# Ledger of designs, part 26: VHH binders against Imidazole glycerol phosphate synthase subunit hisH (hisH)

Target 1, 214 residues: Imidazole glycerol phosphate synthase subunit hisH (hisH), of Cyanidium caldarium (Red alga) (q9tlq8)
Amino acid sequence: MKNIGIINCGMGNLHSVSNAISNIGFNPVIINASKDLVSFACSALVLPGVGSFDLAIDRLEKKNLIEPVKLWIQEDRPFVGICLGLQLLFEGSDEGSKPGLKIFNGYVSQFKHSLVKKVPHMGWNKLYFNRFNTIDNLVPHYFHYDLQPWAYFVHSYYIEPKDCYTFNTTSLTFYGKQKIVSSISYNNILATQFHPEKSGLFGLFILKRFLSSY
Below, E stands for the ipSAE of ESMFold2; O stands for the ipSAE of OpenDDE; V2 stands for 0.75 times the mean of E and O plus 0.25 times the DockQ between their complexes.

## First folded at step 11 (VHH; framework vhh_4orz_3)

Design p5 (from k3 with S103T; at its last look DockQ between E and O 0.62; V2 from the best seeds 0.00; counts 0 for: pae E 4.3 > 2)
Fold by OpenDDE, look of step 11:
Structure p5 (fold): chain B 214 residues (1-214), chain A 122 residues (1-122)
Amino acid sequence: as target 1 above (214 residues)
Amino acid sequence: EVQLVESGGGLVQAGGSLRLFCAASGFTFSSYVMAWLRQAPGKRREWVAMINTGGETDYADSVKDRFTISRDNAKNTVSLQMNSLKPEDTAIYFCAAEVWYDTEGYLYTDYWGQGTQVTVSS
């Protein structure tokens, strides 16, 4: 059974993610340090999180996981970012002042009160897709229709990718009048603003399909 | 100001051909997936053809092998060659930028034009 490393930056629901990983037939292992990546021979990494951008960066730094994670991604090893994990892939955030991992160009932005009723965004919302993103590689057209692509969100900020916005975006979601990128599937990276571990069968399906492809 | 202006529609007999044009302005055309949508009377708007920034194309099953979408980034235009037209193709055709869809067929686009009427008589 393949080990899936769940990065513990102290910001995520490790139990929910671990349970999801187990449910789909993988062995979840908690990553607290760089040495754990080697020790557990992880096949993929998951970076979950809900909370402060800067705090997550700080914790990753303290654990010396920033460079190993960047290298992991650079080496085309499977990587899953969940919620804050997605946001950390970018250059920075309005939430803080620390730089992100800079895997993707763009920033994390605060919701505009003129466009949304409540912050944080919390609850179930529909995912929208386009014909040219990488969704077919992750969720074939006939499958996502059958699975009712709703996802569960818990976040106060949203990503604003630069460059190739439409091609890197896997799904789009509307919260109030705010259009948000709800997921990115790019090469070895699956990153979701929603929580697949809390998104029923659909969430589990996309995790399983992604992780099983490696 | 973003503008999408469709042209080329009209009345044509079944089996005939039309070529639709769309002139875009006010946004970075080359960065957008462009699409043609259509809306028949009493029906919801549906996508017809799409072309990404790399020139890859996709078509609805109903128009596949009959319609051809193309783009010219230098001119900020997108075209739809419609061959072997059928009465069922009768609709208002819209040029759109960045089309997204849900499982119920709901379409979201950042920009679309006023449309051009295409009528195919039997």
Scores: ipSAE 0.321, ipTM 0.652, lowest interface PAE 1.3, mean pLDDT 88
Fold by ESMFold2, look of step 11:
Structure p5 (fold): chain B 214 residues (1-214), chain A 122 residues (1-122)
Amino acid sequence: as target 1 above (214 residues)
Amino acid sequence: EVQLVESGGGLVQAGGSLRLFCAASGFTFSSYVMAWLRQAPGKRREWVAMINTGGETDYADSVKDRFTISRDNAKNTVSLQMNSLKPEDTAIYFCAAEVWYDTEGYLYTDYWGQGTQVTVSS
């Protein structure tokens, strides 16, 4: 059984992510300090997220997890970012003033009420895929089973990657008139704006397929 | 300014061949999955052929083995070689960048051209 490290930023309930990881056949372990990454010999790392951008960065700093997470990614080790965890991979956010992890070029922007009626974007919404750059080749399985990929969203900010990151857009979602990059991949990074742990069988299949490839 | 300009369409007899060209400008062409779509009168647009950034290709079943998509990243062009044409291939053909779909067949694309008419006569 492989250990999957779940970063505890001190924000919100980690139980749904832990339950999802257990449900798909892996052993979730909670990472509260940098030493936990070594002690548990984790095969993959999950950065979930809730709360504000700056608060999450500050808590990672206080736990001395900024550099260990960056090193994990630099070493091309399996990594999953969920919701705020996707956003933290970028340079910064309209939500705050602290820099992100700067793994990708781009910025996190607030929804404009001229383009959407309600903020936050909350609830189930469709994913659009490309035939070549899909989330771990899930589209053929959905065509085979005649399933529609819907995922659960709850967020007030969305990523705006620069051109050098467009190679890794794996799904899009539309909320009002706003186009959203709803998932990305890059090397051994999978990151989603939606919550796969709250997205039913689709969400579990994404996580299982990604984590099983290591 | 993003532009996709198709050319090479026309009238051909059944069994004939045509080569379509698409010239792209105003975006980083080599970073995009490129595609040809077509739309027959009274029908929805459908995908015909796609080619990713690494040169891998995929085709709709109805054109497989008859059509060939290729790209030239140095010239920012995509082409579609169409052989053994049938009257059912009659449509407006569009060059497109970044084609997205859900499992119910809806198509979205970031950029697409004005289209070029292909008419195949009996």
Scores: ipSAE 0.155, ipTM 0.566, lowest interface PAE 4.3, mean pLDDT 84
ESMFold2 (binder alone), look of step 11: mean pLDDT 80; pTM 0.797

Design p6 (from k3 with Y108W Y111H; at its last look DockQ between E and O 0.64; V2 from the best seeds 0.00; counts 0 for: pae E 5.5 > 2)
Fold by OpenDDE, look of step 11:
Structure p6 (fold): chain B 214 residues (1-214), chain A 122 residues (1-122)
Amino acid sequence: as target 1 above (214 residues)
Amino acid sequence: EVQLVESGGGLVQAGGSLRLFCAASGFTFSSYVMAWLRQAPGKRREWVAMINTGGETDYADSVKDRFTISRDNAKNTVSLQMNSLKPEDTAIYFCAAEVWYDSEGYLWTDHWGQGTQVTVSS
């Protein structure tokens, strides 16, 4: 059974993510340091999180996980970012002053009160897809129609990619009048603003399909 | 200001052909997936054809092998060649940029034109 490393930056629901990983047939292992990546022979990494951008960066730095994670991604090893984990892939955030991992160009932006009723965005919302992104590899056209994919969100900020355009965005979601990129599937990276571990069968399916492809 | 202006619609007999054109302005055309949508009376708007920035195309099953979408990034135009037209193809055809769909097939797009009427008679 393949080990899936769950990065512990102290910001995520490790229990829920671990359960999800187990439910889909993988062995979750908690990563607290770079040595754990080697020790556990992880096949993939998951970076979950809910909360402060800067705090997550600080904790990753203290654990010396920033460079190993970057290298992991650079080596085309499978990586899953969940919620804050998605946001940390970018250059920075309005939430803080620390630089992100800079895997993707762009920034994490605060919701505009003129466009949304309340912050944080919390609850179930519909996903929209296009026919030319990598979603076909994860959610075939015929399948996602059957599933009627909704996802569960808990976040106060949203990503604004600079170079992704439509192609690198796998799904959109509307929160109030705000259009948000709700997921990105790019090469070895699956990153979701929503929480797949809390998104029922659809979320589990997405995780399983991605992780099983490696 | 974003503008999409459709042209080329009209009345045609079944089995006939039409070519629709769309002139785009006000945005980075080459960076967007372009699409043709149509809306028949009493029906919801549906996608007809799409073309991505790399020139790859996709078609609704109902128009596959009959319609051809193409784009010219130098001219900021997208075209729809419609062959073997059927009465069922009668609709207002819209040019759209950045088209998304939900699980029920409902469409969302940031930009679309005023449309051009296509009528196919029996």
Scores: ipSAE 0.227, ipTM 0.613, lowest interface PAE 1.5, mean pLDDT 87
Fold by ESMFold2, look of step 11:
Structure p6 (fold): chain B 214 residues (1-214), chain A 122 residues (1-122)
Amino acid sequence: as target 1 above (214 residues)
Amino acid sequence: EVQLVESGGGLVQAGGSLRLFCAASGFTFSSYVMAWLRQAPGKRREWVAMINTGGETDYADSVKDRFTISRDNAKNTVSLQMNSLKPEDTAIYFCAAEVWYDSEGYLWTDHWGQGTQVTVSS
């Protein structure tokens, strides 16, 4: 059974992510320090999160996890970012003043009131794909398993990538008049603005397919 | 300002050929997936062919092996070579940048041109 490391930033979705990983046939282990990565021999790393950008960065710093996580990604090891975990991969956020992990070029922006009726974006919403760059090539599975291209969102900020050549946008979502990059990939990174752990069978299938590829 | 200008349409006999061109400006052309869409009278707009930034192509089943999409990043152009044309290929053809779909087949794109008419006679 493969050990999947779930980084503990002290944010509220750790239990849900752990349950999802267990349900798809992997062994979730909680990462509180760099030594846990070695001790558990993790096959993949998950950076979850809901809430404060700066607090998550602060907690990663206090746990001395900033550089180990960056090194994990630089070594092209399997990595999943969920919601805040997607946003932390960028340079910074309107939500806070601390720098992100700077894996990708771009910024995390606050929703414009002129484009969006309610904040946060909360609830189920559609995913849009294209034929070349679909989230882990999951589109054919819609038609076989009666999967719907809907996922669960809860976020008040969204990513604005500056350089689409450094990674691939794998899905888009529209909330009001705001276009949202709802998932991205790069080498062995899968990162989603939605919560696959709360998106029913579709979300579990995405995670299982990605984690089973390694 | 993003502009996509199609040309090369016209009237042709069934079995004939046409080549469509699209001139693009106002954006970094080499960064975009480019596509051809078409719309026949009374029908919804459908995708025809796509070409990604690396030159990989994909085609709708109805035009596979008859149409060829290509791009020239130095000239910021996309072309569509259309061979063995059929009357059902009659439509306005649009050049588009970034085409996305949902499970219900809805097509969304950031930009498309005014289109060029292709008419195939029996």
Scores: ipSAE 0.065, ipTM 0.487, lowest interface PAE 5.5, mean pLDDT 84
ESMFold2 (binder alone), look of step 11: mean pLDDT 80; pTM 0.795

Design p7 (from m5 with Y32H V33F; at its last look DockQ between E and O 0.74; V2 from the best seeds 0.00; counts 0 for: pae E 2.8 > 2)
Fold by ESMFold2, look of step 11:
Structure p7 (fold): chain B 214 residues (1-214), chain A 122 residues (1-122)
Amino acid sequence: as target 1 above (214 residues)
Amino acid sequence: EVQLVESGGGLVQAGGSLRLFCAASGFTFSSHFMAWLRQAPGKRREWVAMINTGGETDYADSVKDRFTISRDNAKNTVSLQMNSLKPEDTAIYFCAAEVWYDDEGYLYTDYWGQGTQVTVSS
């Protein structure tokens, strides 16, 4: 059974993520310090998150996890970012003033009232796919497994990657008039604005395919 | 301002060939997936061919082995070579940048042109 490290940012959806990881056949372990990554011999790392951008960064700093997470990614080891965990990979956010992890170029922006009627974007919404930028052709497999590519969203901010449509974007979602990059993939990174751990069989399929690839 | 201008359409006999061209401007062409879409009378707009930034291609089953998409990043152009044309290929053909689809086949694209008419007579 492979150990999947779930980074503890102080709170959030750790329970839901742990349950999802267990359900798909892996052993979730909670990461509170860099030594936990080595002690548990983690095969992959999950950065979940809900709540404040700045608070998450501050708690990662307090736990001395900023540099170990960056190193994990720089070493091209399997990594999953969920919701706030996707946003933390960027340079910063309108939500706060702290810099992000700066793995990707781009910023996190607040929804504009001129484009959407209600904030947060909350509930089930569909994904749009391209035919080239997928992890191991996971998109065609959705139709083979008869899975409906709808996912659960709850967020007030969205990413604006610098190269969002040519290299890193794996799905789009529309909320009102706002186009949202709903997932990205780059090297061994999978990151989603939606919560795959709360997105039924489709979400579990995504996590299982990704984590089983390594 | 983004512009995609198609040309090369016309009337052709079944079994014939036609080559479409698309000139692009107003965006960084080499960083975008490019595609050809078509819309027949009374039908939804559908995807027929795509080409990514690295030159990898994909085709709808109905045109596979008959159509060839290509791009020239130096000239900001996309072309579609259409061989062995059938009356069913009759449609307005659109050049598009960035084509996305949902599970029901509905398409989204950020940019597409005015289109060029292709009419295949039996």
Scores: ipSAE 0.339, ipTM 0.671, lowest interface PAE 2.8, mean pLDDT 85
Fold by OpenDDE, look of step 11:
Structure p7 (fold): chain B 214 residues (1-214), chain A 122 residues (1-122)
Amino acid sequence: as target 1 above (214 residues)
Amino acid sequence: EVQLVESGGGLVQAGGSLRLFCAASGFTFSSHFMAWLRQAPGKRREWVAMINTGGETDYADSVKDRFTISRDNAKNTVSLQMNSLKPEDTAIYFCAAEVWYDDEGYLYTDYWGQGTQVTVSS
């Protein structure tokens, strides 16, 4: 059974993600240090998180996981970013002052009060897809209809990719009047603003499909 | 200001052909996938054809093998060649950029034009 490393940046939902990984037939292992990546012979990494951008970066730094994660991604090894994990892939955030992993160009922005009723965004919302950014290897356009593409969100910030369509935006979601990039599939990276581990069969499906492709 | 201006619509007999044109401005055309949508009276707007930045195309089943979408990035234009037209093809046709859809067929697009009327008579 393949080991899936779940990076512990201390930002919650580790148990939920672990359970999801287990449910889809993989062995979840918690990554607390760089040595764990080697020790557990992980086939993929998951970076989950809910909470502070800077705190997550700080914790990753303290654990010396920043460079190993970057290298992992650079080596085209499968990587899943969930919620804060997606946000950390960018250059920075309005939430903090620390630089992100800079895997993608762009920033994480705070919701505008003029566009949304309440922050944080919490709850179930529909995902919108297009015909071309279908992850043929992840979410065929016919499958998301069958699975009812709703996902569960918990976040106070949203990503603003520079050239948002450059990174193979997989789905959009609307929260109030705010358009949100709710998922990105780019090469070896799956990144979701929503929590697939809390998004029922659809969430589990996309995780399984992605992780199984490697 | 973003503008999408459709042209080429009109009245045609069943079995006939039309070619629609769309001139785009106000955004980086080459960076966006383009689409043609249509809306018949009393029906919801539906996608007809799409073309991505790489020139790959996709078509609704109802128009497959009859319609051809193409783009010219140098001219910022997208075209729709419509052959073997049927009365059920009668609709307002819209040029659109970045079309997204949900499981219920609801279409979202960043930009779309005013449309051009296509009427196919029996």
Scores: ipSAE 0.540, ipTM 0.783, lowest interface PAE 0.8, mean pLDDT 89
ESMFold2 (binder alone), look of step 11: mean pLDDT 80; pTM 0.798

Design p8 (from k3 with V33T M50Y; at its last look DockQ between E and O 0.68; V2 from the best seeds 0.00; counts 0 for: pae E 3.3 > 2)
Fold by ESMFold2, look of step 11:
Structure p8 (fold): chain B 214 residues (1-214), chain A 122 residues (1-122)
Amino acid sequence: as target 1 above (214 residues)
Amino acid sequence: EVQLVESGGGLVQAGGSLRLFCAASGFTFSSYTMAWLRQAPGKRREWVAYINTGGETDYADSVKDRFTISRDNAKNTVSLQMNSLKPEDTAIYFCAAEVWYDSEGYLYTDYWGQGTQVTVSS
């Protein structure tokens, strides 16, 4: 069984992510310090996220996890970012004042009520894919398995990458008049604005496919 | 302002050939997957051919081996060579960038041309 490290920066969804990882055949382990990465010999790392942008950064700093997570990614080791975990990969957020991990150029922006009627964006919404860039090339599997590419969203901020072509945009979603980049990939990074751990069989399938490829 | 301008359409006899041409401006062309779509009278718009940023191509089964998509990143152009044309190929042909679709087959594209008419007579 492969150990999948789940970074503890948001207590609300650690158990949901752990349960999803177990259900797809991997061993979830909680990462509270850099030593846990070595002692558990993790094959992949998951950065989930609940709570505020600044609070998540502060918790990672207090646990001395900022640099180990950056080095993990720099070494091109398998990495998953979920919701706030996607947002933390960017330079910063309208939600707070602290810098993000700065893996990608760009910022996280607040929804404008002129474009959407309700904040947060909460509930099930559909994903759009293109021919060549899907979440881990899953297009044939979507239609073959009848997986219906809907995912669960709950967020008040969305990413605005500065260079939209430094990574693969793997799905789009529309909420009101706002177009959302709902997932991205880059090397061995998969990051989603939605919660795959709460997105039924579709969410479990994309996690299993990604984690099984390593 | 983003512009995609198609040309090269016209009337041709069955078995003949046409080459469609699309000139692009106002965006970073080399960073986009480009596509040709078509819409026959009374039918939904459907994809015909794709070419990604690395030059990989794919085609609808109905046109495979008869049509060839190519791109010139230096000139910001994409073309569609159409050989062995059939009356069923009659449609308005559109150049598009970054074609997206949902599970129900509805298409979204970031950028989209005016279209050029291709009519194949028996």
Scores: ipSAE 0.285, ipTM 0.626, lowest interface PAE 3.3, mean pLDDT 85
Fold by OpenDDE, look of step 11:
Structure p8 (fold): chain B 214 residues (1-214), chain A 122 residues (1-122)
Amino acid sequence: as target 1 above (214 residues)
Amino acid sequence: EVQLVESGGGLVQAGGSLRLFCAASGFTFSSYTMAWLRQAPGKRREWVAYINTGGETDYADSVKDRFTISRDNAKNTVSLQMNSLKPEDTAIYFCAAEVWYDSEGYLYTDYWGQGTQVTVSS
């Protein structure tokens, strides 16, 4: 059974993610240090998180996981970012002052009060897809219709990617009048603003499909 | 100001052909996936044809092999060649940029025009 490393930056619901990983037929292992990546012979990494951007970066730094994670991604090894994990892939955030992993160009922005009723965004919302921005190798067009593409969100910030050509926006979601990128699939990276581990069958499906492709 | 202006619609007999044009301005055309949508009376707006920035195309099952979408980035135009037209193709046809779908079909686009009427008579 393949080991899936779940990076512990102290910001995520490790148990829920671990359970999800287990439920889809993989062995979840918690990554607390760089040495764990080697020790557990992980097939993929998951970076979950809910909360402070800077705190997550700080914790990753203290654990010496920043460079190993960047290298992992650079080596085209499968990587899943969940919620804060997605946000950390960018250059920075309005939430803090520390630089992100800079895997993608762009920033994480605070919701505008004029566009949303309340912050944080919490609850179930629909995902909307593009005919060509589908992760066909991951989520065929017909599947997301069949699976009722709803996902569960818990976040106070949203990503604003630069150069939308640099990655594949897989889904959009509308929170109030704010259009948000709710997921990205680019090469070896699956990143979701929503929590697939809390998004029922659809969430589990995309995790399984992605992780199984490697 | 973003503008999408459709043209080429009209009345045609069943089995006939039309070519629709869309002239775009006010945005980086080449960076956008373009699509044609249509809305028949009393029906929901539906997706017809799709062309991404790489020139790849896709079509609704109802128009497949009859319609052809193309784009000219130098002219900022999108075209829809409609052959073997049927009465059920009667609708207002819209040019759209960046179309997104839910489980029920088309829901969102960044930009879309005022549309052009296509009427196919029996």
Scores: ipSAE 0.335, ipTM 0.666, lowest interface PAE 1.1, mean pLDDT 88
ESMFold2 (binder alone), look of step 11: mean pLDDT 80; pTM 0.794

## First folded at step 12 (VHH; framework vhh_4orz_3)

Design q1 (from p7 with Y101F; at its last look DockQ between E and O 0.70; V2 from the best seeds 0.00; counts 0 for: pae E 3.3 > 2)
Fold by ESMFold2, look of step 12:
Structure q1 (fold): chain B 214 residues (1-214), chain A 122 residues (1-122)
Amino acid sequence: as target 1 above (214 residues)
Amino acid sequence: EVQLVESGGGLVQAGGSLRLFCAASGFTFSSHFMAWLRQAPGKRREWVAMINTGGETDYADSVKDRFTISRDNAKNTVSLQMNSLKPEDTAIYFCAAEVWFDDEGYLYTDYWGQGTQVTVSS
């Protein structure tokens, strides 16, 4: 059984993420310090999160996890970012003033009320894919199980697809008139704006497919 | 300012060949997947061929082995070589960028052209 490290940045659904990882056949371990990455011999790292961008960065700094997480990614080791964990990979956010991890170019944007009626974007919404860069080539498998690629979202900030990035957009979602990046990939990074741990069998299959590749 | 301009359509007999061209401008061509779509009379628009930024290709079953998509990033062009044409290939052909699908097979794309008519006579 492989150990999957879940970064504890003081926010984000650690219990839900741990349950999802257990349900798909892996051993979730909580990472509170850099030594936990070594002592648990983690095969993959998950950065979850819901809530404040600046507070998450501050807590990662306090735990001395900023540089270990950056190094993990620079070493091309398997990494999953969930919701806020996707956003933290960028240069910064309209939500706050702290710099992000700067793994990717671009900034996280606030929803414009001219384009959406409610903030946060909360609830189930559908994903759009293309034939080349689907989330880990999983879409055809879902149709055999009569599953729909709908995922659960809860967020007030988003990544707009028109920004220049080094990553591949693997799915898009529409909330009101706003087009958003709902998932990305780059090397061994998978990051989602939705919560796969709360997205039923579809979300679990995404995680299992990605984590089983290593 | 995005423009996709198709050309090369026309009337051809069954078994013949045509080559379609698409000139692209107003966006970073080399960073986008490109595609050809078509719409036959009375049918929904469907994808025909796609090519990603690295040159990998994919084709609809109905045209596989007969059509070839290619791109020239230096000239911002994409082309579709159509061989062994059949009457069922008769349609308006559209050049498109970044074609996305939902679980029902509905297409979404930000960029597609005015189309060029291809008519294949029996």
Scores: ipSAE 0.318, ipTM 0.660, lowest interface PAE 3.3, mean pLDDT 85
Fold by OpenDDE, look of step 12:
Structure q1 (fold): chain B 214 residues (1-214), chain A 122 residues (1-122)
Amino acid sequence: as target 1 above (214 residues)
Amino acid sequence: EVQLVESGGGLVQAGGSLRLFCAASGFTFSSHFMAWLRQAPGKRREWVAMINTGGETDYADSVKDRFTISRDNAKNTVSLQMNSLKPEDTAIYFCAAEVWFDDEGYLYTDYWGQGTQVTVSS
C-alpha cells in the first residue's frame, strides 16, 4: 500500500484528510519534518489547511518543510494542495504578509463584500469544468460515474492566478457574484480550493483518481 | 471592452465548406481557451469546438473529423474550418471565450459574439 504524506502545518483538517486518504485505499502518514518524507517513503504529498496564511507559512518554516516541499514539486512528485494548501502555492495573500511558496504566479485575494453576501464562503457549491483536464480523464471519468459535481468550501480568500501557462484551471465555482478558481491541475500538482475530504464521493473520487495516476 | 466579432458565415450547399473567423479584443486572448458555439432555430445553444491555451482541441461528436478549430495568438483570432457541411449544421455560430460545463452541458462562458449565420442547403 502506498504511503501518502500529509504535511502537518497544524491547520485544521489533518484528521479528516487522513481518513479520506485511508478510505480511498492509501496509507496516510503524518509529515512533521523533512526526514519523515524519507522515512515513510511517501508516494505523494498532501498539504491541507484551514486557517491563517502566515501561520501556516511560519509553521512550515519552523519545521523546515518549505524547501523540501518545493523540491518535491520540482522533482515532479505528486502533490495535492487543499484549500489553504492551494493558496500557499502562490506568491502571497491579502490575509497575511508572508510570502507563499511561489509555485504558481498570482496572489490570494480577499472576497469583496460587494460581490459576496457572506464571508467566509462555507458550504456546498457546484463545480464547472472545461473540456481540457490535465488530470488524465478526470472530468470525463467523473461524469461516467454519474456523480454530482458538488464540493464543500470553507475559505475567506480566493486565488487570482497569473499566467495561465503555468497551470490549468480544472474547475470554476461561483460564489455570489464572484467567479473563483476552485481547482487547478498542472503536471504533478492537484490543488483544490474546496475540501475533497469533505466533498463526499466526488471529493474522494478526485483524490483517488489523482493519487492512483502515480 | 471585450469584443468578439465573427465572420465568414453564409449559404453553402451540402458537402461544401466554410471557414469562420473570430477577432477578439479587450481581454488577454492568449490566456483564455476559445470555443465555437452554435444555435439552431428552436434549439438550445451547443458547443461545437474548443481550443485551449496550449493549442489542444476538442470537438462535439456531431462535428468531429469535419470541423477544425485553430487560433492565432499573435492576431487574437480563432477560426473554424467546416468541411462536409450538412443541413443540420445550419445555425448561428458564435465565438466564445472560456466555455465551462456542468454534468449536463455548458452553462457558462465569459464572452461571446453576436454570431454569424451558417446555412447549409440540401
Scores: ipSAE 0.568, ipTM 0.802, lowest interface PAE 0.8, mean pLDDT 90
ESMFold2 (binder alone), look of step 12: mean pLDDT 80; pTM 0.798

